# VH-VL binders against Adapter SH3BGRL (SH3BGRL): the designs that were tried, part 3

Target 1, 113 residues: Adapter SH3BGRL (SH3BGRL), of Homo sapiens (Human) (o75368)
Amino acid sequence: VIRVYIASSSGSTAIKKKQQDVLGFLEANKIGFEEKDIAANEENRKWMRENVPENSRPATGYPLPPQIFNESQYRGDYDAFFEARENNAVYAFLGLTAPPGSKEAEVQAKQQA

## First folded at step 4 (VH-VL)

Design a40 (from d4 with heavy chain Y101W W102Y; framework fv_diridavumab)
Fold by ESMFold2-Fast, scan of step 4:
Structure a40 (fold): chain C 113 residues (1-113), chain A 119 residues (1-119), chain B 111 residues (1-111)
Amino acid sequence: as target 1 above (113 residues)
Amino acid sequence: EVQLVESGAEVKKPGSSVKVSCKASGGTFSSYAISWVRQAPGQGPEWMGGIIPILGIAKYAPKFQGRVTITADDFAGTVYMELSSLRSEDTAMYYCARDEWYGSGMDVWGKGTTVTVSS
Amino acid sequence: QSVLTQPPSVSAAPGQKVTISCSGSSSNIGNNYVSWYQQLPGTAPKLLIYDNNKRPSGIPDRFSGSKSGTSATLGITGLQTGDEANYYCGTWDSSLSAGVVFGGGTKLTVL
């Protein structure tokens, strides 16, 4: 299952927009996911901190939402997600098979030709 | 309209510590980065570190690591900065400032708190 | 001294235009957004530009920002005596010395 670690925003536009971009994409493409809110849930915050690899830390030196996992496998942060979208490789990025008729499947078909 | 208010001026002896506070008014800071930035007389601003209260994790500039501790009392809407082993070079104006993301633009600043270290 | 390099001073007459440069590296300006701050004597810094080229509410369009490669530029047109201040660039540095970094500052004199 795809898990997206997010933080309830009280006013941070940058974090809110990045979170909504990821969640909106998943919802629009009918990809099942679980939101893991770190705002008030300390277990979610602790798990995220322990499971984001050190070499994948954001510029701040600790993980900031959104952070994306498939089960317990780390997939990436917003920048990684954004790059995957630019390359029409979001399903691969998430560790999923692109469905027939998707933009990614179309790009993959064209690359095969 | 959000305001940040630092605690009052301090005069300290070398070797002591100082703890200053920053309280948010007119809004929240839980999901923002709250930084401590100091400025010595005649010098430019210098970032000491910050905290994003919602994460409970502080980040420190290497120069201050080991001497500075930044904490947040999210329920009281207050961020604290404690600087230990004070030296004359620590005499400066200390500001707290709100950043949407570290380095993205500090749009709200406190008036500053003067810390003077002298023997 | 500072991680980001700015000229120490710049000057021009009222009504003229000036540009203030800020030079860094790939680990800071090259990979991150740049902000600019104005500081009048006795006051806290004031945000002029964020996200390389965006203005907060209340900042006149005489102030502009741009970024190219590892350098950023603050532009001020229609100079006014009230623009006389110190100007600082700032960004995140993701290198070994990770943290918020500021330029050394540029003193603008309106002669």
Scores: ipSAE 0.017, ipTM 0.577, lowest interface PAE 5.6, mean pLDDT 84

Design a5 (from d4 with heavy chain L55Y; framework fv_diridavumab)
Fold by ESMFold2-Fast, scan of step 4:
Structure a5 (fold): chain C 113 residues (1-113), chain A 119 residues (1-119), chain B 111 residues (1-111)
Amino acid sequence: as target 1 above (113 residues)
Amino acid sequence: EVQLVESGAEVKKPGSSVKVSCKASGGTFSSYAISWVRQAPGQGPEWMGGIIPIYGIAKYAPKFQGRVTITADDFAGTVYMELSSLRSEDTAMYYCARDEYWGSGMDVWGKGTTVTVSS
Amino acid sequence: QSVLTQPPSVSAAPGQKVTISCSGSSSNIGNNYVSWYQQLPGTAPKLLIYDNNKRPSGIPDRFSGSKSGTSATLGITGLQTGDEANYYCGTWDSSLSAGVVFGGGTKLTVL
């Protein structure tokens, strides 16, 4: 299951737009996911902070939402999602099998070989 | 190198309110927590509350619930702490401090703002 | 009264070692990172230790931290007269309403 860590009360318009972009994509493509709100829930905030790899954290402190996981496996932040989306490789990015017959399924098969 | 610059000393009457500012020099607060910590003469530090602007959260110590409000400007260049219904026991040095995590490492401190509550 | 318990004072001679304890509960020290602060008269507190046992740049290795269960310890070796100060532990309390908590402080006297 895809889990997206978001901040529902973020004061940043840029963060809110990035969160909506990720969630909207998942919903439009019928990819199942769970939202994990770090603004309202301290356990979600702590878990996200501890499980985002050090090399994926910003130089200036806290990991910025949205942060994306498949189960407990870190998949990436908004920038990684955006790049995957531009390259038509979102299923691979999420750790999912692309739909059969797609170019993405073909690329994913080569990557795992 | 980030510095925190606090507003000047205040002398207030009982029952009034005080608003202290904390400005980041050489950066912004948006990706960090900013705490407000006070210290009464001869006493240890006491956490009042803090804000994580990027997550849109502010938290307050139970002792100050209803009396303290912590805000940040939209750009997160300045953080404010407003304390209302002042009493003589609110006479203290008020510090702003930057956290990496809440309570695990306040690594940059303002020099402190003296607030004196007297008749 | 402070949520975290520290001894009110400790003393030792120059060159000796001292340890300062900080006791809490599962909701604070037991589940969260611990920091330690040094405060000289007339100054803001200075971070000595963060994330239980890490030193910020510029803090000498004479200062060390550790955490075991619901307690934390600050160790100072090779005591110097300039170490005479108040020392405070701090952490997050995971109880919904408590937030950041500090110890009551320990006054270190270097005799």
Scores: ipSAE 0.180, ipTM 0.693, lowest interface PAE 3.7, mean pLDDT 84

Design a6 (from d4 with heavy chain I54L L55F; framework fv_diridavumab)
Fold by ESMFold2-Fast, scan of step 4:
Structure a6 (fold): chain C 113 residues (1-113), chain A 119 residues (1-119), chain B 111 residues (1-111)
Amino acid sequence: as target 1 above (113 residues)
Amino acid sequence: EVQLVESGAEVKKPGSSVKVSCKASGGTFSSYAISWVRQAPGQGPEWMGGIIPLFGIAKYAPKFQGRVTITADDFAGTVYMELSSLRSEDTAMYYCARDEYWGSGMDVWGKGTTVTVSS
Amino acid sequence: QSVLTQPPSVSAAPGQKVTISCSGSSSNIGNNYVSWYQQLPGTAPKLLIYDNNKRPSGIPDRFSGSKSGTSATLGITGLQTGDEANYYCGTWDSSLSAGVVFGGGTKLTVL
């Protein structure tokens, strides 16, 4: 299951927009996910902080939402998600199999040929 | 290195309010938690609350809830603490301090602002 | 009352070692990182230890931290007269009254 760590209460317009971009993509493609709200839950904040890999952290060491996991496996932050979208590789990014007939599956088929 | 610069000393009468500012110098702090910690003469530090400006998340210690308001102005790079309904027991040194996350360790402290409440 | 319990004072001679304890509960020390602060008279607290046992840049390795269960310990070896100060432990309390909590403080005297 895809888990997205978000902050439901954020004074940052950039954070709100990035969160909605991720959640909107998942909803539009009918990909099941769970929201993990770090604004409302200290355990979610602590878990996110401890499970974002060291080499994926900013200089501050403080990971910013949205942060994306498949189960407990770290998939990436917004920038990684955006890059995956640009490369039509979101299902692979999420650790999922692209649906048959999807644009990503077609791109993968072309690359194999 | 980043520094936190606090506003000047205040002398207030009981029942009034005080607003202290904390400005980052030499770096950014919007993604950090900025806490307000007070220390009465001869006492240990007491956490009042804090804010993570980037997330818009503010938290208050129960003792101060209803009297303290912590806000941030990202454009100015400043965090504010306003304490209302002042009492003589609010006489203390008021510090702002930077923390990576709530309770992880406050690595940069302001020099403190003295607030004296007297009639 | 302070949420975290520290001894009010400790003392030792120069060159000796001391340990300062900090006791809490599962909602604070038991489940969260512990930090330690040194406060010299007339100054703001200074971070000595974070994440239970890590030192910020510039803190000598004479200072060490550890955590076991619901208790934490600050260790100081090779004690120096300049170590005379108040020492405070701190952590997050995840109970219903969540927030940053500090110990009551320990005054270290170098004899």
Scores: ipSAE 0.016, ipTM 0.599, lowest interface PAE 6.0, mean pLDDT 84

Design a7 (from d4 with heavy chain G56D; framework fv_diridavumab)
Fold by ESMFold2-Fast, scan of step 4:
Structure a7 (fold): chain C 113 residues (1-113), chain A 119 residues (1-119), chain B 111 residues (1-111)
Amino acid sequence: as target 1 above (113 residues)
Amino acid sequence: EVQLVESGAEVKKPGSSVKVSCKASGGTFSSYAISWVRQAPGQGPEWMGGIIPILDIAKYAPKFQGRVTITADDFAGTVYMELSSLRSEDTAMYYCARDEYWGSGMDVWGKGTTVTVSS
Amino acid sequence: QSVLTQPPSVSAAPGQKVTISCSGSSSNIGNNYVSWYQQLPGTAPKLLIYDNNKRPSGIPDRFSGSKSGTSATLGITGLQTGDEANYYCGTWDSSLSAGVVFGGGTKLTVL
């Protein structure tokens, strides 16, 4: 299961837009996911902080939402998601198989040809 | 090692507002939750709210919702608490305190700022 | 009026043991981590215990914490005169609006 760590009460417009972008993509493509709200739930904040790899953390050491996991496997932050989306490689980024006939599957097929 | 340095004592008139500052010294607190906790003379601590500067997230206790505003200037490493519409019962010691997560344990405290509201 | 209930006072002689209780509900202690604070006269509170039973660096093992159901306890062994203080429990409460709540406090007297 895809888990997205978000902050529901963030005052940051940038963070809100990034969260909406990720969640909107998953919903539009009917990819099942769980929201993990770090603003309302202390256990979610602790888990996220402890499980985002050190080399993916900012200089302050506190990872910023959204943060994306497939079960307990770290997949990336918004920048990684955006890059995957630009390359039509979001299913691979999430650790999922692109559905037959999807635009990602088509792009992958064309790149191999 | 890390210390939180609060601004000096304030004497305010009823109906005015007060803004107290909290600055990190000898380390960093920007990635932590910074809470504001007050304590009236002879009373226990009361949580007012807090902020996580790096996330720009602020939370307020229901009792203070609408009267308290907590902000951060992470460029300067300072967190502020502004309390408006002051009343005599707002006379208290005001502490800032560092928390790793909301309610997980406040491990570093400022020495407190005395705010006295008198006519 | 405090959401978390503590006994107002407790006393014991040097070298003895004391236990301070903190009672709440499922919306606070029952579902969240408990912390404990020591406050000496004229000073800011000092964290003694976090995550129910863990000690910060520098806190002696004479101090211990535990949680069962909707109640938590702070244990102090080998009591010293310097332990005279007010002790507060604290946790997150989700029943109304999410926020940090503290107990009413317990005055420990070492005679």
Scores: ipSAE 0.019, ipTM 0.643, lowest interface PAE 5.5, mean pLDDT 84

Design a8 (from d4 with heavy chain L55F I57L; framework fv_diridavumab)
Fold by ESMFold2-Fast, scan of step 4:
Structure a8 (fold): chain C 113 residues (1-113), chain A 119 residues (1-119), chain B 111 residues (1-111)
Amino acid sequence: as target 1 above (113 residues)
Amino acid sequence: EVQLVESGAEVKKPGSSVKVSCKASGGTFSSYAISWVRQAPGQGPEWMGGIIPIFGLAKYAPKFQGRVTITADDFAGTVYMELSSLRSEDTAMYYCARDEYWGSGMDVWGKGTTVTVSS
Amino acid sequence: QSVLTQPPSVSAAPGQKVTISCSGSSSNIGNNYVSWYQQLPGTAPKLLIYDNNKRPSGIPDRFSGSKSGTSATLGITGLQTGDEANYYCGTWDSSLSAGVVFGGGTKLTVL
């Protein structure tokens, strides 16, 4: 299952828009996911900090939401998601199999050659 | 390189309130926790509370609950700590400090603001 | 009394090694990362170690940290006169309604 770490109380309009973009994409494509709120929940905040890989952390500061995982496997932040979407590679980015007949399914098939 | 600039020394009467400011210079604080830590004369540091501005999240140590309020003005790049109902035992040096996550390590400290409570 | 227990003082000669212990419980050190701070007289504390054993940029490798169970240790090798200071451990403590706690401090004297 896809888990999206978000901050429900964020005062940043940029963060709120990025969160909505990720969640909206998942909903529109009927991809199951769980929201993990780091603003209200201490354990979610700690888990996210510990499980965002060091080489994927910003040079300064706390990793900002949204942060995306498949189960416990880190998939990326908003920038990584946006790039995957631009390249028709969102299912691969999420660690999922693209639907048959999609442009992304063709790319995934070639990756296994 | 970020520095934290604290407001000047305060002398207050018992029962009054004090509000100390902490301004980030040379960078941003939004994605960090900003903690307030005090040190009474001859004693070790004591955490009062902190705020993570980007999450709208403030936490307070139980000893200060109900007397301390920590707020952030993201536009001004400033965090405030207000302590009310002052007592002589509140006489201390008050520091603001930057932390990536609560208790993970406070890597940038203000120089401290001396607050003296006397009649 | 502090929630985290440190020896009140340690001493050694220049060039020697010292270790400073910090003892807690499962609600603090046992379940959370430990940081260490150096405080020279009249100055703000300075971060030496974070996440149990990591050094910020600019901290020499003669400072090291470790954690085992509910205890943490700060190691200092190649002691210099400039190391004479108070040293504090710090961590998150769930038993105190989730807050940051510090040790009582250890005064290091370089003989």
Scores: ipSAE 0.156, ipTM 0.718, lowest interface PAE 4.1, mean pLDDT 86

Design n3 (from x3 with heavy chain Y103F; framework fv_daxdilimab)
Fold by ESMFold2-Fast, scan of step 4:
Structure n3 (fold): chain C 113 residues (1-113), chain A 120 residues (1-120), chain B 110 residues (1-110)
Amino acid sequence: as target 1 above (113 residues)
Amino acid sequence: QVQLQQSGAEVKKPGASVKVSCKASGYTFTSYGISWVRQAPGQGLEWMGWISAYNGNTNYAQKLQGRVTMTIDTSTSTAYMELRSLRSDDTAVYYCARVEGWFEDAFDIWGRGTLVTVSS
Amino acid sequence: QSALTQPASVSGSPGQSITISCTGTSSDVGGYDYVSWYQQHPGKAPKLMIYEVSNRPSGVSNRFSGSKSGNTASLTISGLQAEDEADYYCSSYTSSSTLVFGGGTKVTVL
């Protein structure tokens, strides 16, 4: 299951917009997901921080929501999601099988080796 | 190195406006926000507001709403804070600071401050 | 008036541990884990010492630690040293998506 770590009470308009973009895409494409609110739940906040890889953290700051996981496997942040969306590779980015008949499904099948 | 360079001290009359600049260097300007914090002589810190260098969105302290305007010039990596209708109790050192954190809540790099004196 | 309550002053001797409290309400300190602490020496800009309750920026001594219980956040300085003499301010995120500061605490090393 896809899990998206978000902050429901973020003071950052940039963070709010990025969260809406991710959640809206998943909802529009009927991709099942769970929201993990880090603003309301300390355990969600702690888990996210411990599981975002070092190479995906700002040089001097915190990993910022949204952060995307498939089960316990890190998939990426907003910038990674946006890049995948621009390249029509969102299902691969999320670690999912694209819908049958799609261009993405064909590409994904070819890369399984 | 990461730095925020502020404009020099200002002396203003009551009712005037002041515009303080904050030039960033040593990092990607649009990846961080800028907050403004002031400190009256011998007093504590007071948060004035925040601006996103990414999209220019602002959030101001309620007390200053209507008198303060924060802007960004991405071509020069400079943030500005304009305070209007100055009163004697606006006399303070004005700091700009780079903000980071999940709620733009940590001020990790600070400018040296700009003293604004408001006197008749 | 400052939104968060800090003691005006705290003093200690070299090597002692001291603690500074920062008390708010459920709409700031009690409601969110977004409390920061700043050190300010006379004539200087503040320096970030602790963020999001208990995290230390790179380069800050491990003698500084932060915690929170209910509506009160605390900064503890262990092994107190002369250079720790400064003003210390707490800050917190609020339910109005703003930031507020405490009134500041003067730490004196005797």
Scores: ipSAE 0.014, ipTM 0.611, lowest interface PAE 7.1, mean pLDDT 85

